# VHH binders against Spectrin beta chain, non-erythrocytic 5 (SPTBN5), part 8

Target 1, 109 residues: Spectrin beta chain, non-erythrocytic 5 (SPTBN5), of Homo sapiens (Human) (q9nrc6r3533to3641)
Amino acid sequence: TPTMEGSLEFKQHLLPGGRQPSSSSWDSCRGNLQGSSLSLFLDERMAAEKVASIALLDLTGARCERLRGRHGRKHTFSLRLTSGAEILFAAPSEEQAESWWRALGSTAA
Short names: E, the ipSAE of ESMFold2; O, the ipSAE of OpenDDE; V2, 0.75 times the mean of E and O plus 0.25 times the DockQ between their complexes.

## First folded at step 4 (VHH)

Design T3 (framework vhh_8pnl_2)
Fold by ESMFold2-Fast, scan of step 4:
Parts: sequence; C-alpha cells; structure tokens
Structure T3 (fold): chain B 109 residues (1-109), chain A 120 residues (1-120)
Amino acid sequence: as target 1 above (109 residues)
Amino acid sequence: QGQLVESGGGLVQPGGSLRLSCADAGSIFSSNAMAWYRQAPGKERELVAIITSGGSTNYADFVKGRFTISRDNAKSTLYLQMNSLKPEDTAMYYCATRVDYTFSGIWDYWGQGTRVTVSA
C-alpha cells in the first residue's frame, strides 16, 4: 500500500460542499499517507506519535493535480475530495511535490 | 451552525461493552471528518478514533482491536462501539467535527460529552 511522509504547507481552498472559507492562509504541517488516508499533523513529533492530527483525509475518489501556478507558493499541488473540499499543498521542492502527486494519484481509484 | 450531542455512556464492569452515539442537531455532519476524543480526570484530552465522510478510519493504539468507529450519514450520527472495556477507559468521551481545515490543531465543534465508567 502507498506510504509517504513529509513536511508540507497547506491551505484550505474549498470547504466540504464547495463552500469558500471565511479565511485562507498557508499553514505548516506534517503529512502522513497510509493507503487511502492522508493525515495532517501539527509537526514531525506529533506525526511520529500519531496524535493531534489536524485532519484525516479520505482519498477514495479524490483528485490530485499539479498546479505550478500562482497561489503564493512554489511546488504546489491540489487535492480535491469527493466532499467538494479542496486543499492546496506546497512541498519543499519540485521533486517532493512530484512524489506526493504520484503517491496521492495512485490511491484515488 | 450545528451542535453535537453525545449519548450512550454509563457504568459497566471490566470486559463489558458500550456503544456511544453522537447526533448532529444541525447540518454540519455529512461532509466532515468526525472524531472521538476522551479525557480522564486530571489528564489531557486524547484522540481515540477518526473517521472521514467516506468511512476511512484511524485509531489510537490503546483502543485498536477493541473499539470501532462508524457513521451513518443519512442519520447524521457517529458511533463508537467499545468492546473489552478496561478501567483505563474510564473517561468523559467527546465527539468532534472539523469543518474548516485552516484552523491548524483545532477541531471546529465539540459535543458536551458522555461519561463512561468502567469498574468492578
């Protein structure tokens, strides 16, 4: 089963149901991919302990797209969930963004 | 917008079972990740289990194999089936939802809690 872990920045672009959030800013997190679940943690220590998850994302039917466009960050990709929620991510490098996109894309079907 | 209401807690003997329910009095349920947390007297609140709107789950190691989280989106209800209960499971149990992921480290809505006591 796909696994991946690493530091990311994220920004909620759309809430479930396709609603716009009242505020939108980039925040740091630690991503942990296990199979079809992506967990976001406050930092590396919390990710190692599997505690204080700030989100658990169901990747079943999700779409992951490389952005390469302007959203105030480089090395970006988007993750759109079946709920209509859309989260933007920024990886530390282009290579890491590509790795996340590949790993997330493989779990979507 | 919505309010979560927990129920199903009570007093049971070690080895017993309980099923907790969390009902959404509003309309915040079906698209959100949902979680069960617990807090024992004098301890910090800790994550027990999380379930996404699609049904993917994650469990704390201390309940794995004993507890099962599930949801019924048509009823806007979250469940926690607790088997093989131990005195260490004694706590106030809370359900929570996450509506806005821009608030790092914070669940957007909490319920009032339901008390679980496991004693001989």
Scores: ipSAE 0.012, ipTM 0.177, lowest interface PAE 8.7, mean pLDDT 74

Design T4 (framework vhh_8pnl_2)
Fold by ESMFold2-Fast, scan of step 4:
Structure T4 (fold): chain B 109 residues (1-109), chain A 120 residues (1-120)
Amino acid sequence: as target 1 above (109 residues)
Amino acid sequence: QGQLVESGGGLVQPGGSLRLSCADAGFTVSSNYMAWYRQAPGKERELVAIIYSGGSTNYADFVKGRFTISRDNAKSTLYLQMNSLKPEDTAMYYCATRVDYTFSGIWDYWGQGTRVTVSA
C-alpha cells in the first residue's frame, strides 16, 4: 500500500533489448509510485499533454540502482525493466533519491 | 500503413450519445499510450481522454462522468463513448498514439479526424 510521489527528471538510457536510443534528453515529470506501478506525469507539457500520465511502468522484476550524479544530473538513480529498458531519474535532493531507491527496490550490482 | 482512422462522428441532439472508433492494424493499442483529442473551429487541439499501457485512464475535467475511453486489443481499435453530449462538445475528434515518452525517437501518430456536431 506504500506510495511515493514527487518531482523528477527522467531520461531514456536503454531501449528494450538493451539497445541505445538514437537520441535522448532529460525531461521533467512527476512520479507516482503505487505498489508495483510507477506512473510518470508530464504536467509541464504544452496544452494537449500536460494533464496526463505519459507512462505507466510495470516494476515486476525491475532493478533500481543509485548512480551518484552520473549522466549530467545530481542525485541520480536508474530503473532497469525486465524488457532490458533502462530509465535514468534525477531527484531534487540526495534524501529524495534515497527514498525513491528504497521504495523502488535495490540491486547489489 | 501506419495511419490512424477515426470514425463514428455525426450530428446528434443535446443529451444524445455517440461512440467514436480509431483503428490502425499497425498499432498495438494494448501496449501504447493512446488518446482522444478534439479541436473546435478557431480553437487549439485539447486533450479529451487518455488510456495508457496497462489500461489506466484519465479524462479532462469537462468530460469526466460523461465520456469513457476503452480499447479492444483483438481489433486494435480505440473507442470513445460519449454520453450526455452538449453543444460545447462540437468539434473534430482525433486519435493519437505515442509508445512512450521514455523512448527517444518515438513519434506521435494522428488520424484525419471525425466530425461531431451537437445541435438543437
Scores: ipSAE 0.013, ipTM 0.141, lowest interface PAE 8.0, mean pLDDT 72

Design T5 (framework vhh_8pnl_2)
Fold by ESMFold2-Fast, scan of step 4:
Formats: C-alpha cells, sequence, structure tokens
Structure T5 (fold): chain B 109 residues (1-109), chain A 120 residues (1-120)
C-alpha cells in the first residue's frame, strides 16, 4: 500500500450525516497517509488561545474524486467518508492531486 | 455545548505508569477521530496519539511502544495508557476531537488538561 505526504489546502464541505456546516474556509495543512488513515496537521499559526488539532480521517469505505476546478481552487479532489463527511483538498500541482487521488483510492479499496 | 474533561495525571517516578481518561459529554463520540496532545512549559502543543472512529491508531515517534491510545464508545471515553514514563514526558496533556470539522478558527474542543510530572 502506498504512503503519501505533502502540503495541502483543505475545506470542510459536509459534516457527518451529510449536513452543511454553518461556515467553512480553506486552510493550509500537511497531509500524511498511513495505512487506512489520513492525518491532517494544522499550522502553529493558530492563535495560542485557540487550539489547532490534528484531523484523523478513517478512510475505510471512503470515496475520492477529482474535481474540475470548482470551489475556488485548482488541482482539487474531494474525500467522502462513510460518516457522510466530505472534505475538499487542493494540492500544489495537478500531478500531486493525481498522486493523492490514486493513493487514497488504493487505501479505500 | 459539549466539553472534554481530562483526568488521571499526577507525579510519578521515571519508569512509572499512568492512565489518562477523557470524558466526552454532548458529542457523538463514536463518529469522530480523537487524540491526545501535550504541551510542556514554553513549548508548542504536540501530537502524542490519535485514534479514528474505526479504531485505527497513530503515534508520535517519541511514544511508540510505550503509550497506547484506546476508546470506549459505550462510555464515551478516550484513554491513554502511558508506560515507561521519562522526564521528557512531563507536560500538560489534552484530549481533542474533530466533532465539528469547521476550519474557520474553531476546529476542536479542548478540556482544561491533566498534568503529568515525571521526576525522581
Amino acid sequence: as target 1 above (109 residues)
Amino acid sequence: QGQLVESGGGLVQPGGSLRLSCADAGFTFSSYAMGWYRQAPGKERELVAVITSGGSTNYADFVKGRFTISRDNAKSTLYLQMNSLKPEDTAMYYCATRVDYTFSGIWDYWGQGTRVTVSA
């Protein structure tokens, strides 16, 4: 199974159960794919009084799709979890977005 | 709204063990990934261990083989079993969850933490 790591931007699109979040925005992160888990590490630039945490996504049964420039970013893909949550990602290049899409597809299958 | 409550910290000798607990009130505990962070005085918070809703675990290199993260969905409680404690493990320990995956400045719910001190 492939391992993958790299800089990404991400945005919460749907909450668990398929609900719309009250607000969301793009933020920077470092993605790390290990086994069937995708870990997102947030930058320390979060205010000290507001805690930034690591998102740890269970990819069992997840779906990953390439996006055609929708949602205000280039080189994008979406990740839908079995919970109904959906996160959008933007990679630094089209090649890296394709690499993520392949790696996530291999892990979810 | 919901809040995480950490407990189980204390003062131990090097080589000792502690078990930390994090009680989750008001969240759908079983649906979210959860983790333990720590922060030593004058340092940034760092990840210690995480567990997904499906039970997959990941550990920071500095605790692999010594710490074990687990969850009890029936009790809505997260645990961290800490063995072979070192002075370098001295820190305030916090649990966190991505119950609301909002990325607009409020990403996680944090408790007040539980203090772990490892010294002779």
Scores: ipSAE 0.006, ipTM 0.141, lowest interface PAE 9.7, mean pLDDT 72

Design T8 (framework vhh_sonelokimab_d1)
Fold by ESMFold2-Fast, scan of step 4:
Structure T8 (fold): chain B 109 residues (1-109), chain A 121 residues (1-121)
Amino acid sequence: as target 1 above (109 residues)
Amino acid sequence: DVQLVESGGGLVQPGGSLRLSCAASGFTFSSYAVGWFRQAPGKEREFIGAISGSGGSTYYAVSEKGRFTISRDNSKNTLYLQMNSLRPEDTAVYYCATRVDYTFSGIWDYWGQGTLVTVSS
């Protein structure tokens, strides 16, 4: 069963091994948390213009941190995978960011 | 090892239909999203659409919406692309792809070898 689902913005902050990506931007997505996996689905318009429409993140050993408005967006949190990759998320509200942080922390720890 | 094998391509007249298949192995098919892409000669590879692991969510490129339908049969580890009202500009090699990496890279990790669709008289 899904633990959490909702609209988010996301941006890749770090690649595996902690490397900085050559280019990244904020994009819209829909997040779906089920079991130990977070699936990101881009909206239909964004998917049409981007190569990657879907991402699957393994949350085993991952860390989720509340950022509270850093990186040019409000209601933000980060997800750091065991690979060293880090993805930034912005939720539509403070309450939704809090809900994501709790759900991801519960799953990843 | 993840393997994806496309089939079903061929020569078809304008206005015709084709159904492509993608046979998957080496991963838990029902747990991962899979998608279709195409590449015409001398052009960039373009996204057609994708379907979630359960089949409950589908996403289509705006330009192909309505003519192409993506579906999957998890009991057969197979992804499908139904193509209707084909046009000469649909001539391309069609690829299926999946993401099974444990990092969001913005890139699809595994690709099939492709199947050629030619739309001409």
Scores: ipSAE 0.012, ipTM 0.191, lowest interface PAE 8.3, mean pLDDT 76

Design T9 (framework vhh_sonelokimab_d1)
Fold by ESMFold2-Fast, scan of step 4:
Structure T9 (fold): chain B 109 residues (1-109), chain A 121 residues (1-121)
Amino acid sequence: as target 1 above (109 residues)
Amino acid sequence: DVQLVESGGGLVQPGGSLRLSCAASGFTFSSYAVGWFRQAPGKEREFIGIITGSGGSTYYAVSEKGRFTISRDNSKNTLYLQMNSLRPEDTAVYYCATRVDYTFSGIWDYWGQGTLVTVSS
């Protein structure tokens, strides 16, 4: 089963149903891919409770695409979930972006 | 107006089982992931697990795999935590939480009030 872990930046581009969020910004996270689930850890945002802030993305039927020259970041890819939600990611390098794209593509099947 | 209300806590003997419920209102429940957390007396809040909006995927903290099961019934807007083989160290207030504003991503922006589970003889 696909596994991958690494530092990423991410931004919510579309909400479930394809709706536009009223505001969005790039945030840092640690991505952890296990099988068909991608977990995003944001420990800093829950420091007061000393627990990881977790976003869990269901990759069943998801679509992962490499991005070029948009959204203000390099080494980017998008992940569109069956719900219509879309998250943009930026990896530290082109090599890492390609690795994520391949790993995420294999979990969508 | 998003609201989460936990129920089902109580006193149970070691080795026993208990099912907690979390009733959700004020948002499209089936479109959002929801999770369970707990806080034992004098300890920090601990993540238990999370289930996607469709119920198709779950992720558990490694220490709870095999004993706890998260499920949901979207027709009833209800999240469940099935706890088996309970131990005294499972004594805690159990909370459900969700994210409905994905603009900041990864933030648990709505929490229930909690339900107390006590495991003792």
Scores: ipSAE 0.014, ipTM 0.214, lowest interface PAE 7.0, mean pLDDT 77

## First folded at step 5 (VHH; framework vhh_8h5u_2)

Design A2 (from M10A with T28S F29L N31T Y32S D33G Y34V A35G; at its last look DockQ between E and O 0.68; V2 from the best seeds 0.00; counts 0 for: pae O 5.3 > 2)
Fold by ESMFold2, look of step 5:
Structure A2 (fold): chain B 109 residues (1-109), chain A 122 residues (1-122)
Amino acid sequence: as target 1 above (109 residues)
Amino acid sequence: EVQVVESGGGLVQPGGSLRLSCAASGFSLSTSGVGMGWYRQAPGNQHERVAIITSGGSTNYPDSVKGRFTISRDNAKNTGYLQMNSLKSEDTAVYYCATRVDYTFSAIWDYWGQGTQVTVSS
């Protein structure tokens, strides 16, 4: 039973160690938060069929911050992992962005 | 040192084919949790996902390349591939390989190559 799930756009802004990716662009996914793990699926079919996530992110020790529309999207927040990686997210609405931010912030402690 | 290096780019006429390679070093593609992806950037455009293969073998392609491009990997050669058929001028771009080297819960992608140019011109 996920603690939260829904449509998101995402962009990996930094790699582990704070390195820059060669390609950085927004893409769409379905996010699924369960416990301290966030799974990302590329489309609704893969999420519904549970074929495989494109990422399974450990939120232990992570930091989550609201960005409020920076980086070319509205309704945004960031997730900085202990590895130094940073992923930006955009929700479909401000209300959803706030809900994600609160849920992620609570699990990251 | 962990590294991926693209190769196989070049000039080709519309309708032609190319196979891009992504050679991995410093880790094994056969390792559990290793995924791979191909992205591209055309002049004046943002980067675009072209193909992803998960560690479980599931693939995903955007509609723009579906049916024409195939991602694969050969664990014995420690190399991933992007087979590109029926190429169009809009496929002209720098193509980048990305990988996640372990089933670490710490990133979507860990390592990127420097890119290989593909030019489709009549």
Scores: ipSAE 0.463, ipTM 0.751, lowest interface PAE 2.5, mean pLDDT 83
Fold by OpenDDE, look of step 5:
Structure A2 (fold): chain B 109 residues (1-109), chain A 122 residues (1-122)
Amino acid sequence: as target 1 above (109 residues)
Amino acid sequence: EVQVVESGGGLVQPGGSLRLSCAASGFSLSTSGVGMGWYRQAPGNQHERVAIITSGGSTNYPDSVKGRFTISRDNAKNTGYLQMNSLKSEDTAVYYCATRVDYTFSAIWDYWGQGTQVTVSS
């Protein structure tokens, strides 16, 4: 099972059903990929203790695409869930973005 | 129907304080997995998250408001709050309350209010 952990920025792009959110911004988080689940935490401490996650995303059937600098961030990729919700992510480096994209892609498959 | 309604905005002088309220209906803030956040948007700017509180009660703030703003919730009143102290002119914005009822595979925030205007000016 694929695993990945690291710092990310995230931005809600679409609500379930593919609806536009009324508002959204880039926020920092710690991502933890375990199998088909991506957990987002506010910081490394919370991630390490696996407490107070701000999101638990089921990646089953999800799609992950590289965005390559769109939406005001470098090293970006999008995650579209089966619910229609789409979350944009930005990694600290191109290498990390690629790693996340590959990890999430393999998990969703 | 799930709704959140902000209130408490207004005009205050720099250095003043203001407390915003977010009245939730259609769900309980005490429900496991329910989180809440406050966002603001100033004219010409992007939305900025100014506070978040998880279902477990953990909070987080950006450096721009840390030490001045405090997010909380009263489960008995099913209401969230944003206590804003030492207000600055740059805090002027429309403030929105956002909630997530389900922390599973849905969007980060499911519901947003209409916002309440906060103006900090002498």
Scores: ipSAE 0.020, ipTM 0.336, lowest interface PAE 5.3, mean pLDDT 85
ESMFold2 (binder alone), look of step 5: mean pLDDT 79; pTM 0.796

Design A3 (from M10A with F27G T28S F29I N31S Y32G D33S A35Y; at its last look DockQ between E and O 0.83; V2 from the best seeds 0.00; counts 0 for: pae O 5.0 > 2, unsure alone 62.7 < 65)
Fold by ESMFold2, look of step 5:
Structure A3 (fold): chain B 109 residues (1-109), chain A 122 residues (1-122)
Amino acid sequence: as target 1 above (109 residues)
Amino acid sequence: EVQVVESGGGLVQPGGSLRLSCAASGGSISSGSYYMGWYRQAPGNQHERVAIITSGGSTNYPDSVKGRFTISRDNAKNTGYLQMNSLKSEDTAVYYCATRVDYTFSAIWDYWGQGTQVTVSS
């Protein structure tokens, strides 16, 4: 099970059950992939000290897809959870988006 | 299903204060084990995070509101608050509350309110 860590922007696109949220926007975080879980931290200090994440996402059965710059950001990919929730991510570069996509794809299922 | 209801929006003058409330209720929420966040959107702009409080009580604010806004919660009432001081015209927006229960790992935010309007005008 791979480990991956880095800066991401994220956007809650769909809620569980495929419902649309009342408010959704891009925000910044540090992502940490461990096992079948993706943790999102508010800033670098919280990520480095492993204090309280703002999200801990279960990737079991999830699907990860490259979006190639859709939704107002470049270097994007999506993560669709079995709950029906969908989170969009944007990496700082195309190389990092590819790395995240490969790491998440090998973890999902 | 958890229900989220915002209240406390209104019209205030620049320099004024306003306190928003976010009441969460429902069969799946546990007392004291949830995250709460406040986001806002002005017409024609993207949504902006203005405050988050974790289940452990840690808080986070963007520079645009840091030192002026304070998020808090009352676990006994299952209610969160956003105290907004030194309000400016650029704080005019619809404010949304979001919650995530600590035991669910199916989304970043599980529940969203419908929004409350805050208008800061002379």
Scores: ipSAE 0.211, ipTM 0.539, lowest interface PAE 4.1, mean pLDDT 79
Fold by OpenDDE, look of step 5:
Structure A3 (fold): chain B 109 residues (1-109), chain A 122 residues (1-122)
Amino acid sequence: as target 1 above (109 residues)
Amino acid sequence: EVQVVESGGGLVQPGGSLRLSCAASGGSISSGSYYMGWYRQAPGNQHERVAIITSGGSTNYPDSVKGRFTISRDNAKNTGYLQMNSLKSEDTAVYYCATRVDYTFSAIWDYWGQGTQVTVSS
């Protein structure tokens, strides 16, 4: 079972059903991948305590794609859920972005 | 479907205060089981999250508003609030409320309001 943890920025791109959000921005979070679930936390403290996650994303059937310098961030990738929701992520480095992409890809497959 | 409606915006002088409300209605909203966030967008600027509150009551603010803004919620009324004190001209923006009503297999936000204008000017 793949695991991954680290700092990320995230941005809502599509709401469930493929709807466009009225507004969105890049926000910081701590991501924690466990199996087929990606949990997002506001900070490392909350992530460490595993409390008050801001999102629990089911990766079943999801698609993860690398983005090439789009949406005003480097080291980006997108996660599209079965619900039609799509979330953009930005990692602190290209290496981390690649690691996340591979981890999420293997989980969603 | 769930509707999100912001209110409480308006014109205020620098140093003044405003209290925004975010009422969520429709659909199946479990009291106290949704996340809420406030965003703002000033003309020509990107959207900025100014506050977030989790189902457990944890809050987070960017440095730009920390100490001045306070997010809260009344679960019984399915209403969120943003108390804005010591307002500055740079706080002028359209303020949006976002809500997530389903923890499971959902994106970050499920619904957004249409926004309410806040203008800080002398």
Scores: ipSAE 0.020, ipTM 0.351, lowest interface PAE 5.0, mean pLDDT 84
ESMFold2 (binder alone), look of step 5: mean pLDDT 77; pTM 0.781

Design A4 (from M10A with N31T Y32S D33G; at its last look DockQ between E and O 0.60; V2 from the best seeds 0.00; counts 0 for: pae O 2.9 > 2, unsure alone 64.3 < 65)
Fold by OpenDDE, look of step 5:
Structure A4 (fold): chain B 109 residues (1-109), chain A 122 residues (1-122)
Amino acid sequence: as target 1 above (109 residues)
Amino acid sequence: EVQVVESGGGLVQPGGSLRLSCAASGFTFSTSGYAMGWYRQAPGNQHERVAIITSGGSTNYPDSVKGRFTISRDNAKNTGYLQMNSLKSEDTAVYYCATRVDYTFSAIWDYWGQGTQVTVSS
C-alpha cells in the first residue's frame, strides 16, 4: 500500500459528473496518501495531527496524469475520480510531482 | 437548493475595517463536515483564498491577510463572516464566500456566492 506526504497546491477543475465549477483557484495544502485515500490538510501541523482535513479523496478507480506545466503551474498532475470530479495538483518540484504521480497511479490501479 | 449570499462590501479608506457576511440557506453550519472559505479576485488576477474555517473551527489564512482578517461563523444565524481590518489598497477585489456541506469525497467547494465588491481607496 503506497504512502506519501508532502506539500501541494490543488485546484478544482471538474465537479462530480464532469460539471464545471463556478469558480476555482490554486490553494495550498498538505497531502497525505494512505492506501486508496488522499487526505488534504490546510498545513503540515494539521496533517501531522490528522485534524481538520479539507478533503478526503477516494482514489478507487481514479486516473492520475501528469500535466507538465499547465494551468499556471510547472509541476502539475491531475486526478480524475470515479465521480467524474477532477482535481489539479501542483508539486514544489518535478521530482515530487513524479513521485506523487507514481504513488497515486499505483493506488488507483 | 443550497445558496450562499455575500454582503457587506463597499468603499473604505486604507486602514479602515469592513465585515463581510455570508448567509447560507439550504443547509446548516452545524452539520458535520461543513467548511467555508473566503476568496477574492482582483481584476486581472486569479482567485485567492483569504480565509477558511473547518467544521471543527480550525482556521487558516495566507500571509497576505494573516493578522488582519478573521473568519468566523454564527451557526444560529447560519451565517459566515470575514472581519477585515487594516485594509490596504491591495485588498480591493470581489470577495466570494465558498461553502462545502461535507468533507467526504469530491471537490473542495460545493457552492459559491455571487460575490461582493470591496474597494479600498483614499
Scores: ipSAE 0.194, ipTM 0.594, lowest interface PAE 2.9, mean pLDDT 87
Fold by ESMFold2, look of step 5:
Structure A4 (fold): chain B 109 residues (1-109), chain A 122 residues (1-122)
Amino acid sequence: as target 1 above (109 residues)
Amino acid sequence: EVQVVESGGGLVQPGGSLRLSCAASGFTFSTSGYAMGWYRQAPGNQHERVAIITSGGSTNYPDSVKGRFTISRDNAKNTGYLQMNSLKSEDTAVYYCATRVDYTFSAIWDYWGQGTQVTVSS
């Protein structure tokens, strides 16, 4: 199972069940994809030491879609989980957004 | 019905302290999978993360509040806290609590409160 890792910004657009969050904010993280799991770490030290991730997301059955720079960021894609939660991501470049999209699409299939 | 309610906001002088509470009802705290976060928004500004505590008890703070704010939880009371010390005018905002109680790890946050106002003024 491929491993992918990189800097991302993220924003939880929808909660489980498609509910709206009270706060809609972009934040920075280090993403680490292994198997069907995506881990998000809020700083580089925690990511390097693989400690204290803020989220460990199960991608089984998830859908990943390119967003073409919506929501105030470039190089964006969305991840819709089977729970109904939706997280938006922004990569540092279009090339990295494509790489994430391909990797997540393979995992979610 | 799951409900998350913030409290403890108010008016305070610069250099003062406040303790915010995030009371949860309609579910039981778990030592596994539970996380809590505090976010804030000043009028006309973007939302900002100010504190997170993971299920394992690890905490994370942005530099703007590190050393001044402390997040904690009391599982027996289904309540989390944000202790805010050495408050500055820049800390004036509505503060929101977010929680994750989903054991399946199918979201970053599951439930949000509706906010509590903190005003720091000379």
Scores: ipSAE 0.565, ipTM 0.789, lowest interface PAE 1.6, mean pLDDT 83
ESMFold2 (binder alone), look of step 5: mean pLDDT 77; pTM 0.779

Design A5 (from M10A with T28S F29L N31T Y32S D33G Y34V A35G S58Y; at its last look DockQ between E and O 0.46; V2 from the best seeds 0.00; counts 0 for: framework grips, unsure alone 63.5 < 65)
Fold by OpenDDE, look of step 7:
Structure A5 (fold): chain B 109 residues (1-109), chain A 122 residues (1-122)
Amino acid sequence: as target 1 above (109 residues)
Amino acid sequence: EVQVVESGGGLVQPGGSLRLSCAASGFSLSTSGVGMGWYRQAPGNQHERVAIITSGGYTNYPDSVKGRFTISRDNAKNTGYLQMNSLKSEDTAVYYCATRVDYTFSAIWDYWGQGTQVTVSS
């Protein structure tokens, strides 16, 4: 079971049900992948202390795709949940994006 | 109907202060899982998060505004605030507040206000 932690940017692309949000932005977070759950935290300190998670994403049945330079960021990938919600992510490097994509893909499958 | 409405923007000189308000309706800011964020967008730029407060009261700021901006909530008034001190010309933008009623995603927002213009100029 893959685990991964690192800095990410995230952006809401689709809301549950596949609805478009009224607006969205690329925001910084710390991602923590444990099992079939991806937790997002505001910063590394909060991630380390496991406090004030801003999102707990159940990856069961989810799809993860590399976006490769789309949506105004480099090193991007998308995560579509069974709810229909889709969140875009951007990693600090291509190598990290690939690692996240592989880890999330393995977990979601 | 869920709605958030910003106010308090205006013209201010560099070094000045403003306090923005975000009046929420159709839901309670005190509801567990409800967070709030402040964003800004300058012409030609993307939205930038300038402050966030979780339902638990935890806050976060980017380095660009840390120490100058403070986000807070008054649950009794069902209103969020952004206190902006030591304003700079680079803070000029339309400022938006955002919230989400889906408690699973406390920092991925469903609802945005119409925005309020902040102009910092001498």
Scores: ipSAE 0.460, ipTM 0.771, lowest interface PAE 1.6, mean pLDDT 90
Fold by ESMFold2, look of step 6:
Structure A5 (fold): chain B 109 residues (1-109), chain A 122 residues (1-122)
Amino acid sequence: as target 1 above (109 residues)
Amino acid sequence: EVQVVESGGGLVQPGGSLRLSCAASGFSLSTSGVGMGWYRQAPGNQHERVAIITSGGYTNYPDSVKGRFTISRDNAKNTGYLQMNSLKSEDTAVYYCATRVDYTFSAIWDYWGQGTQVTVSS
């Protein structure tokens, strides 16, 4: 049903306008990519029901880059939104990070 | 001018309680899709999320605070809260409030406060 879904860790690195957050931490989620929208859920039950997401991100015009272990995680990539916000992600494996990077990059282009 | 401002921090003994406030201005917490969160950082430690509440009332807590901390919001007062009970020395940190006010969903969080210090010591 979704273009891609799976477990991720995420961390917001920049706010809209490229501003710095007062706090930022890695957290676990279930990501769900449908079309140009990426939803993040903190709870597997919420993800399965597609309710109570903590974020629904519009990927139109976004840029996705591989980070190769920066920021204290392995299999990482970044997502820079047109707002100037930047979210970092870490996948459970290199293969999954590559799959996410390709799916997000083709959607954002 | 959109902002959130934390208050209610202070010095408490172990086992005590504090209620932190996150006062919003320049937007309404009643606005559809508005969410709030609380994060903390002690010196030398990584930042940690301690609570999230969505506009629909969904809440989530990490195991480190579950059962002791409660996030809530009072839309009439345009203020969010973090009730912190059974406080431990490990809860000593600066606590930050975050909110998402951009209904175009162009970020996870849009605005942050500057933090309020909570110190738990005998």
Scores: ipSAE 0.666, ipTM 0.835, lowest interface PAE 1.5, mean pLDDT 86
ESMFold2, look of step 5: ipSAE 0.535; ipTM 0.787
ESMFold2 (binder alone), look of step 5: mean pLDDT 79; pTM 0.798
OpenDDE, look of step 5: ipSAE 0.262; ipTM 0.629
ESMFold2 (binder alone), look of step 6: mean pLDDT 79; pTM 0.799
OpenDDE, look of step 6: ipSAE 0.407; ipTM 0.743
ESMFold2, look of step 7: ipSAE 0.553; ipTM 0.789
ESMFold2 (binder alone), look of step 7: mean pLDDT 78; pTM 0.795

